# Designs tried in a protein design chat: VHH binders against Trans-3-hydroxy-L-proline dehydratase (lhpH). Part 18

Target 1, 355 residues: Trans-3-hydroxy-L-proline dehydratase (lhpH), of Colwellia psychrerythraea (q485s0)
Amino acid sequence: MTKNIAQAAVKFEQWQPKIEQESYLTINSLECHTGGEPLRIITSGFPVLKGNTILAKANDCKQNYDQLRRALMFEPRGHADMYGAIITDAERDDSHFGAVFIHNEGYSSMCGHAVIALTKTAVESGVVARTGDVTQVVIDVPCGQIYAMAYSHNNVVKHVSFQCVPSFVYAKDQQVEVDGIGMVQFDIAYGGAFYAYVQASSLGLSLVPEQQEKLIAYGRKIKQAIIPQFEINHPTTAELSFLYGVIFIDDSPNQDVHSRNVCIFADGELDRSPTGSGVSGRIALHHAKQQIVLNETITIESILASSFSVRAIETVCFAGFDAVIPEVTGDAYVCGKGQWFINAEDPLKYGFLLR

## First folded at step 5 (VHH)

Design s23 (from b0 with A98V; framework vhh_6qgx_2)
Fold by ESMFold2-Fast, scan of step 5:
Structure s23 (fold): chain B 355 residues (1-355), chain A 124 residues (1-124)
Amino acid sequence: as target 1 above (355 residues)
Amino acid sequence: QVQLVESGGGLVQAGGSLRLSCAASGFTFSSYAMAWFRRAPGKEREFVAAISRSGGSTFYTDSVKGRFTISRDHAKNTVSLQMNSLRPEDTAVYYCAVKYGWGYPSTPDQYDYWGQGTRVTVSA
């Protein structure tokens, strides 16, 4: 016998491009999910982004390195609805680090599932020194500064809670005519991003995996119908003045939870998690409609039956809006580590989507 | 914080030599190509030399080819410019610049970060 299968496996595992192989760029990541929604945490090999704010860094990425977002988020390295975070220096002196959020279409202002995964990873990796069973992590994101708490048992983070930015109702009881759907009633709320909230049953939709294509199609059409007819202005930050997505709300088949919601965000991407920024806007909406009181916790399920708990912990006045501070709780898991090679000679180096 | 700190400039007589160094920090050194540019008094910034990410490929402007040598040291995170047979026309502020990814172009606008410069004066 002249072949050794074990030797082949070992050599495959050890292989990486040499520095002399300049056609290769190497980008490293940690792979996570929160309630089924993926997070590719980009740790090294990505360009250092310019700007004194996380928003400015996101804009630098969009202008100068957008092809790398595509390479990492698209096939074959990523997939449809892939999500990632680029780790950056903190914007504020009292924050531990910053993050730029990336996905198939572009860049988002807030991502609750990412905050949950980043907080767990920061504590378990030692980026933030563990302080007993409860550790605070402070993260700068495009929409502001996020305070998160990691709850550990036997040196494993079991739950993460975070306080979202001031969340408020932007508009209530709005209507739009949507081609192929008819009249759609919606509310708009901000929970770190602006969403239109729509009752799924009013449109004959069910929040189940079997209807994913219809949910995506309806979400796209509703978003595109709202944009030209409804002006969205963030009261303090012009760059946040856009409709990010549509959240469909319905009753859950699980009687132990309050409700289910499915977020179609960006250009028809479906959030596998309950959507942290979305449930933050939901709790602001429920509070404004006097459907919940402060510190009342509700549990909201995703299309996969994964759940987040959310409550409003205080009321604040934010730039003339009656706002609340939401606290969102969820769980994340580390799924792997990646080392991603982008070869200049590869005709598919920047990826593709066949959705 | 990305930092590029040039050193080694000074006054030298025509025919002499200087070695410029650029100390780099705050980024993954092996992911960036590097270059030297210069700006003579009253002139625009012009390309001098570039080195690829590995150091295996170099490119020079015609006026310095054969006289200047660019090199990089991955262990020390430095790029150097050895300047021999200096001429009064080489008098300028010399800038270190860095570019992420593929290529090592001669165009200033394609470089991502810049040092503050080091002054070289060549006397007649």
Scores: ipSAE 0.529, ipTM 0.829, lowest interface PAE 2.4, mean pLDDT 92

Design s38 (from b0 with P105D; framework vhh_6qgx_2)
Fold by ESMFold2-Fast, scan of step 5:
Structure s38 (fold): chain B 355 residues (1-355), chain A 124 residues (1-124)
Amino acid sequence: as target 1 above (355 residues)
Amino acid sequence: QVQLVESGGGLVQAGGSLRLSCAASGFTFSSYAMAWFRRAPGKEREFVAAISRSGGSTFYTDSVKGRFTISRDHAKNTVSLQMNSLRPEDTAVYYCAAKYGWGYDSTPDQYDYWGQGTRVTVSA
């Protein structure tokens, strides 16, 4: 009989490890992006995480299953700056589900781009029953409970808004000497994670893809210089007491937006989105400096010209800080579904990073 | 929520048989190796039997080889332990346990989830 190329393709597509091939673990995912920032939503095949809180579940993952984070986030299954979410049971009875956030270096306390993608997919999949054109989704994340709204048209979620946790200014008008850069001026704000905010133009930086390597290098150096000089304490949760990254701020080449920012987080990872927790800290800074009023919406662009809209909807007192509740709005897209095989016999089973 | 629920324990005379079952829920059953452990009065938890993720490999402690048979049913998410030729020394609380990933272990601390146990009493 004649060889047929189409039959080869069908057989390749149908192949998967058989149950008898016990050297294989299979993990399934839904692949999304929000403003270009990837989200690998882990749906099945991952170990069930222990703990009564999402933060405790993240710690269980870190302690007992961290090699699986590497396998999924590193090459060849992931890539540099890859981001994911492990779906968990809800921590609170009034939440729909929980999520643990993972990336190349470790675990995040908050991820706005993930909340946007999770909210869209929860409504479109039927995890959360649709209530007309606007559906509320409540998600437990390591930093707390997040309330999101999915805005639908013709049964497609077009926009997602979420209320971030109380966001506040931790420190203003600080300075640090950085080897190879010089004196850097910065503010520190919390929007679900602590960031140092730096004016990019003051350092000769441009917030464009062509400068990604320089932005990563500067972000790493600035973060490393700030950490030993500046003690960060979260007022209610000690496990959140760390500087997560550096956000570079500048004017946008697009006149229709307020500004652009680029987040270098963890160990030199570049956020392709405008950074939800970052813009939450930004709106707290702008409010504290009297540069915006309550319910004033600004649009902030990423390095890819994708945008989030943000406003402060309320002022609150949070553990002695004058805080605001930010509302962040963005869009997400489903890019694919994955079935990931990890073979015990593969010497590279847990992945690698060359950057 | 992960649950492992054991059943089938009871009182039996020496030489008799019992079948223990463990119903698993709240996780991807095919990603976990399953095992039975037991704890006799006044003793520590000891390994009895384990079954690989596919069911293709089984392991037994020497004292139960040839008498006990472990099996699993992926469609029902259950693990069973068929216990034949029971001896008074088999008297214990029997625990179902689950271990994520590759292979399985005879050490209790390597297992991720545990049932509450089912009591087996073998009279002389």
Scores: ipSAE 0.509, ipTM 0.823, lowest interface PAE 2.7, mean pLDDT 92

Design s44 (from b0 with T107L; framework vhh_6qgx_2)
Fold by ESMFold2-Fast, scan of step 5:
Structure s44 (fold): chain B 355 residues (1-355), chain A 124 residues (1-124)
Amino acid sequence: as target 1 above (355 residues)
Amino acid sequence: QVQLVESGGGLVQAGGSLRLSCAASGFTFSSYAMAWFRRAPGKEREFVAAISRSGGSTFYTDSVKGRFTISRDHAKNTVSLQMNSLRPEDTAVYYCAAKYGWGYPSLPDQYDYWGQGTRVTVSA
């Protein structure tokens, strides 16, 4: 007999909801991170979302199941700055599946760190059949169709690259007066979501974990100051017409790394990754300013010194904008599997945030 | 126009050494990172080693760390791979490749230019 197996622990693990006596909803997930940014991939147990587009499915979730987003993203099941994806049927015949992105405040149109983790897990779980050491995965997200490539070695996906949607500069060399901060210079670019790009050093900010509270506070104040003064209109999709966040940019001390990004998105959430949609907008800005050429790769670090690489692979005209197609590359890791119980009698069933 | 021409391949016994060279022409060599990839019989192409445009950074796959050394010569527009303590598992066609920028040097599809390859056979 194996003395290393504790019978008490095994019995605790075998606990199950008493569904005849109590009303439980059970939701299953894969737990991942990309550059330190979490992704709770919701695989089963969530209600079927209605709509013919991923945007429509996100709206259905917002109207009918928003309490379940909170339950999964807030404490005690989630935490401040938690991020997730709800797996859906594909919107297009040539896509493998779809995803609705969720976080503490609500729903996002694009998430590069999520695409990287979804691509890795889709190939490793057999959702998408392997084609040797390189496998294409096509995902429908709220902002459009994403083409990703999974790079495998010995049955493990080591790297993921993806082509972002047409990315473009919306506004350059803008300024806004922010209460308690002063004049802030910024650019606005679209990389699947609209971000305001700000030089951190111009505000006395450092892109380090020790300054996380100040970065969050400044990001929130800057976003709130920009929104009422600058109208943002996506040229083809009204639902994408909003400022998602602020990205602080600074130099890197590493000579082979171009720069560092810290994204404060939604309602003061800090991205632990370099921000895939953010670096997509960055490469569009750098190309428009003639600071990079096509196929020139730059590596951008996060607050945790994790990195994404990005390059512009093509120029396109998108609804009158001079746009580029960014290719973003990053690594993801699976951290666990979850089985989440929501008891109808739990007074805290829909969660809470203390930040 | 653009050419990457590999040389130095051949047959060697296990424990032996070979030096591969790649001569680059038709592009601004000093603006490109350079790498070596290999493809063993019946296998997919795999990353071996890369060197940044300045030569200040190098990256190796774990199986060759400590055995292989990549270097470059800007004056001669060449990149070299010194292969020591060769193993039968190192038997492959070795390809020279060039990419603009340093990001993710282990990914084959990031590379803009490729050589035709040089064969290395390591006998047991």
Scores: ipSAE 0.000, ipTM 0.340, lowest interface PAE 13.9, mean pLDDT 89

Design s66 (from b0 with F27L; framework vhh_6qgx_2)
Fold by ESMFold2-Fast, scan of step 5:
Structure s66 (fold): chain B 355 residues (1-355), chain A 124 residues (1-124)
Amino acid sequence: as target 1 above (355 residues)
Amino acid sequence: QVQLVESGGGLVQAGGSLRLSCAASGLTFSSYAMAWFRRAPGKEREFVAAISRSGGSTFYTDSVKGRFTISRDHAKNTVSLQMNSLRPEDTAVYYCAAKYGWGYPSTPDQYDYWGQGTRVTVSA
């Protein structure tokens, strides 16, 4: 006898590991993107991370559970350039919750696209009670406490803004010799993470999808050349003292926007969004160069033509640096829910990347 | 934050019984193996019993095998230790412990979270 195909589909859809099947670990997530950059929000089934700070929790994850980051960020559960957030308890009494940021190479100190997605989902899920059309969400991240605003219409969050940490120019008009490229001029700025900012056209690069592989290759080479020749010290937090990536800057083919950013971060990962911490560093650079005034908004787009708006809302002195407080605005979308199974008997349980 | 809260300790005469309970909060209970350890005055923590994440497998130290029974209740997020035929040598502070993921080992260093303990005194 031939079995009804619809019965198979129903049973496949309803299946999950039974409690007796102890070879399985189950991790649950909410899947989002911000300007095309993915965020796997890990909600349950992941180990509870130890430490009184988000940085300490990230270190606990790195030391004791790094194989689970790989399992969730690598194929077949993730992909090249995958990004996620592990939801944690708040570090501060006036914060709603905390987040540890994970990606293919490791852990990041700040992630603007994640803040935008987390803020939207916190309000729409009821983690944070909606206060009319504007709701404040306060999130503890490795680089500090982030204040975000969710703007709602008909109980749907339409856009999110957040105030970044004090952002400043670390170094200007620097040069490095890069094997296979030649002399590269760069600035270094901090917007929650340190980036080297490079004019793409000076290297014969275009910020278009067709040049994705060349942008990744150049970003890797430039980062690797800068690290051994230039010491980066965060003025108050040693764990933040590293170069996270390279941001290529150029004019947009879209006349309605200020410019385009393409960020190559960690080990050659390409940010599909305009990069929230990156545009925060950009507004600090533009302010320091007297190219913008306080409260002047510019729109910066990604390689996908998705956009963030950014402005400097305040000037502050931060550990001797002339800094600004950036406000970044963007949109996020929920793409799905995941239930991820890791079977102890699977020889590929911790994933792989072939690119 | 993660809390493991033990209860059910007390004073009991040799040959008597006690039931210890441990209530877990702040974690996905079904993702953690659970164990009981004990510490007698002046000694290091000693393994007593462990239960796998599902409750389908248990492991006991030889001195309590046949006398103690470990169990778990997923609906209540609790692990229990039924202690029968108690001996003066069972006198100790009893600790609940939780370990993420695969395995339910007897080694204290492999457990992620610990309760504050509950005292058990067995009189001769």
Scores: ipSAE 0.515, ipTM 0.829, lowest interface PAE 2.5, mean pLDDT 92

Design s70 (from b0 with S31T; framework vhh_6qgx_2)
Fold by ESMFold2-Fast, scan of step 5:
Structure s70 (fold): chain B 355 residues (1-355), chain A 124 residues (1-124)
Amino acid sequence: as target 1 above (355 residues)
Amino acid sequence: QVQLVESGGGLVQAGGSLRLSCAASGFTFSTYAMAWFRRAPGKEREFVAAISRSGGSTFYTDSVKGRFTISRDHAKNTVSLQMNSLRPEDTAVYYCAAKYGWGYPSTPDQYDYWGQGTRVTVSA
């Protein structure tokens, strides 16, 4: 065995499958996070997706290459609640590039944490030329075209903001009886998805990592109790007419921020970020209750004490609802680069997921 | 953005030779297997030859085996088909095709991208 680790390390670092080793596929990525929510940005080695729109490219991936999503998002290359983006050519001539969003369960039409990470990395990598201290990045995503702003100081992107969809209050001061919990008070708001907003302290819950299993259990029970009692109809898009999750709200242990929220999505999954669509719904609720004014910024923390800042920049009438346009601001960090090998002969090549 | 452009077709007498070329652009050439298919007048596309991503493995339909040679050049992003001892039955439009990832199959439906074709006519 060699004891000269410097020479051994160089040989390990330089090793790659040779072209003749055709059982191997190599896929390259940038590894990022936004508020603790990961984003694996797939840069090369992935198949070229067919379609004239980003939505069509996402559908092509789903139909023909879904096993590669699993390989990259599941263990051992990924993990539970892993998220990624496949970089594509722009759909529109005035957009810089396109992105298809992937995760453990499938494909999403929009992810705020992903827009923040993509915007930062596009400017810092030189994909988008820096235009002084503020650089606009335009990204085509499955749901449409997103305009984001990268704010640089000393050639580092410190903050990213983007404009959200019209956000509004769907129902206020509702209550539901939940088996094993009792009477739960909630509001429903839309900020890109419908959430029920619940005061955590009213149920004896704390928004801390130690209570994550209890938060998941309560969020799941509350969601399932609300669904049979409330018909949710999105005014223009039938596919969005469902309750996505429950957001628990409480004061932060950090007195310098407005509040903390924790989002439980789908079948009991906990969001590690402040949740872009969640804080968008929060600002719509605060505006409707006359608790904030237009252009007033509040900072909301996640369970990990990561934060997004949010403000309402405009009021708009959206299909009869009094709505606001939120602007969400957050920070992302590059954590590494990946080079991922998938061997045709590996019986576990497409991954597995154990929670 | 992905383009496959065939060239080298033409008219040749039986027993003659032609070299077809396919120039590939818009993708990472080394991640795609390449193949040639042909379509005779009034018929569906049939497999001719395939080459693996590295160029280390090739596969031919029985009727061309020993007469045709497929090769690829990673520096030029091209795949070529050298056709020797041509027969009138080889008359067809020849198509270049690309397939992502593993395998270099004979099935047209497995290929992701296709060229427009180049015409080969072999006189009796």
Scores: ipSAE 0.501, ipTM 0.824, lowest interface PAE 2.7, mean pLDDT 90

Design s71 (from b0 with S31N; framework vhh_6qgx_2)
Fold by ESMFold2-Fast, scan of step 5:
Parts: C-alpha cells; sequence; structure tokens
Structure s71 (fold): chain B 355 residues (1-355), chain A 124 residues (1-124)
C-alpha cells in the first residue's frame, strides 16, 4: 500500500534526475516575451562559451554546441519561431553582461525584443543595481554594445528604451524578380541586422495573423531571391555581412499608430513583436528619405497589435555611411521559469520542428 | 570565468604516495566530466584518469590502474587523484581537465578547459 498518496503532486514537482543518471543534462532558463515574441533566457547549465567577443562566443556555440541550441529552440522544449539568449560575461569592461542570440535556424547579430526583456529582468533580478526610477543597463551583443534604460515604478520595470547601434540605409529603390510572385521592389537598411523592406500591399499581402503562412512563404522566397543578386558587406565586420530577413510594411488597421510591420527572419520565422532592429532600420530609412526629423517619435505595430515607439536621436557618420542612432521603446513580461532535462538516451533529445 | 586550480604536487621517493586536488569554478560542475592528464619532460600530454559526471564510472590508463584513484566531490566542486606506489616514470606535470556533456574520453583534444598544472617528481 502506497503511503502519502495525497502528496503525489508535491513529489512530482520535486522530481530531479538522480546523480547516478549521467544520461541527463540540466539547463535552466527564465521565460519572457516582448510584444508576444518569446525569449528563453538561458541562465545556467549551458556550456561556457569561448572567445573574447560575443561574435566569437556565438561561433563557438555554432561549432561545438549547436545541437543544444536545437534542443532548447525546437519542440518539445521550444516551438516554431522560438527565440532565446545565452547569458555570457561582458565583452567590454563598461558593459554589465553579454548575450548570444539563438533561434530555430541559428544565430542573430541583434535582437531588440531580447534587449528589452534582458534589461527588464537584469534590473528586476538585481543583476544591475537600481538607480532610482531610471536604471541604465549596458549589454554586449554580436553587433556591438547596447545602452538601455529601465523605467521603474514601485520596483517594477514598466518600459525599456534602448539606443540601437548606428543604423543606416544600404540600398534604396531596388528590384528583384521572384518566381511565383513577380517583380518585388525593396530597400535594404541596417539596424543591427540587414533587412529588405517591402510594401505588403504591393504584393497583395495583409499584415494580419490569418495571413501568417503566406507572409512566411513570401518572406522566405524574397530573401532567397535577393541573396544571390545583391552583395551585402558590413563596413567593419565581415560576420555581419548577410541578409537576415524581410520586413513587410503597411498601414495599420489601428488609426492611432504610424504603421504596421511584420518581420520574416532567418529561415521563415515570424517575429510576434514589431522587431526592434527592424524599426531601427525603418527610422534610418525614414530619416534618409526626409520623412521624419530628429527626435520625432513614431509608433509601429506588430501582427499582434503590440507596439514599439522609435525615434532617431542623433546623426552620426559610421564608416562612411550617413547614419542615425535609433531609440526604441517597448515592454516585456516574465512568463515563467524553466528547468530543462536533455537525456542522451532520448531519441528526440535534440528536438524537431513541424509546421 | 572558468578556472581549474591544481594543488598537491611535490617531490616523493619511488613507492611513495601523493594526493592531487583540482578546485573548479565558473561553471555548472555537475554537467562536466573531469580528467587528469600529465606531461613528462619533452613529451606531449597523455591521459591518466577520467571520472564521469556523477562519479559512478572511472577510466584509467593501463600504467596507473590499481595504483591511482580518481574521485570527485560535488559539494566542494573538486576532483582528486590519489597516487600510490609512485614510480620514476610517473614524473610529470599533472593537469586537471573538464569536458561538457556526455562521456569521459581519454583524448586531450576533447576537453574544454584545463588547469595550469602541478608538478610531481618521483626520485629513484
Amino acid sequence: as target 1 above (355 residues)
Amino acid sequence: QVQLVESGGGLVQAGGSLRLSCAASGFTFSNYAMAWFRRAPGKEREFVAAISRSGGSTFYTDSVKGRFTISRDHAKNTVSLQMNSLRPEDTAVYYCAAKYGWGYPSTPDQYDYWGQGTRVTVSA
């Protein structure tokens, strides 16, 4: 006869792999979202990544531990379009910490939604000591050093703003023929990552959840058509010389916002947020086309009607480009904590994706 | 930052004993297998002993089987090597090494982190 059956739930909750069960690896996380875009913050149990830069650490992860990225980002631990950050030591003495960004397809150079979530949780967890109602957090990411501000009320971070890296227009008024779609007009801008910007209505697309599969299919096709026909070179860092995704732009159904955009990044992943690096490139484009002035704030909406505010706070010359420094503002929420077990004997240990 | 710090080396006569210790910090110790390697004067690093992540399994090079014992303490984040019946050919710098994940191999190139070493000299 079983004793303490009434406490079964407590015993399930307390289950841990025994020390003798060497087939198990344990990885811990904090679960967040920014505007609906998830961020699994990997806090412990992941291998310590090697390299003196965040880019070098990302490369170490790609070469030696890429199966762990898949295990954490794919089902059943993650899902389609899942996003994460591996916390690292700072690259620079004046930064608080570093982060390597991971997703279903691989690694990204910049992630604005992640910066917002990381800034909020760094302050709320005490990783960065509060300085009254406004606290600065400095994060090293693959594309550079990011300065963020956490705005608190009653010890809760209510919103986060960050200054993106110098953002600039790479190409304007370009065209590409895409099989099954036709002629597509696009601009390319850099806001920590390179995106092709496309007017959704010009292709008969609507920026609504009901069209997500069509948006993903078109984004993937357009990206693949641009890559072989258009050379992208980052002026100072060869590892950043790639087209990360396609951002579809259109008017919002909500009359209270400037516009809506939907980012299809990597290998057909859909950003649930307005895309921080994407709106950073957008403000550089609008400034270069003389459609906005410095310190003019616009609000850009996601496919879920979540929003970021963005403005250009100054102009700068970056490696010969006329650039701006964008300031992006958004909100993040903590959704949970995870403790993830990866068993060497599990035939599905590295995960799978179905769509 | 990952650190492995060895201690316990010294001079000992043939037939004597030494206990080496390695203090580990900066990583999740329970996710790493641990090993001892040695480098004799003028030679490459060679495998001595390895211990699985739990401490439930150990592996030794043939020349030290029955003489050396590897162990680990999860509460203290340490790995130890008890060396008995020492021989002049055991003279070397002894290195602690850590490997993430599954397995506790005998090849040096499969280990992720290394200590600076501790010297063991066995006189005839």
Scores: ipSAE 0.517, ipTM 0.826, lowest interface PAE 2.7, mean pLDDT 92

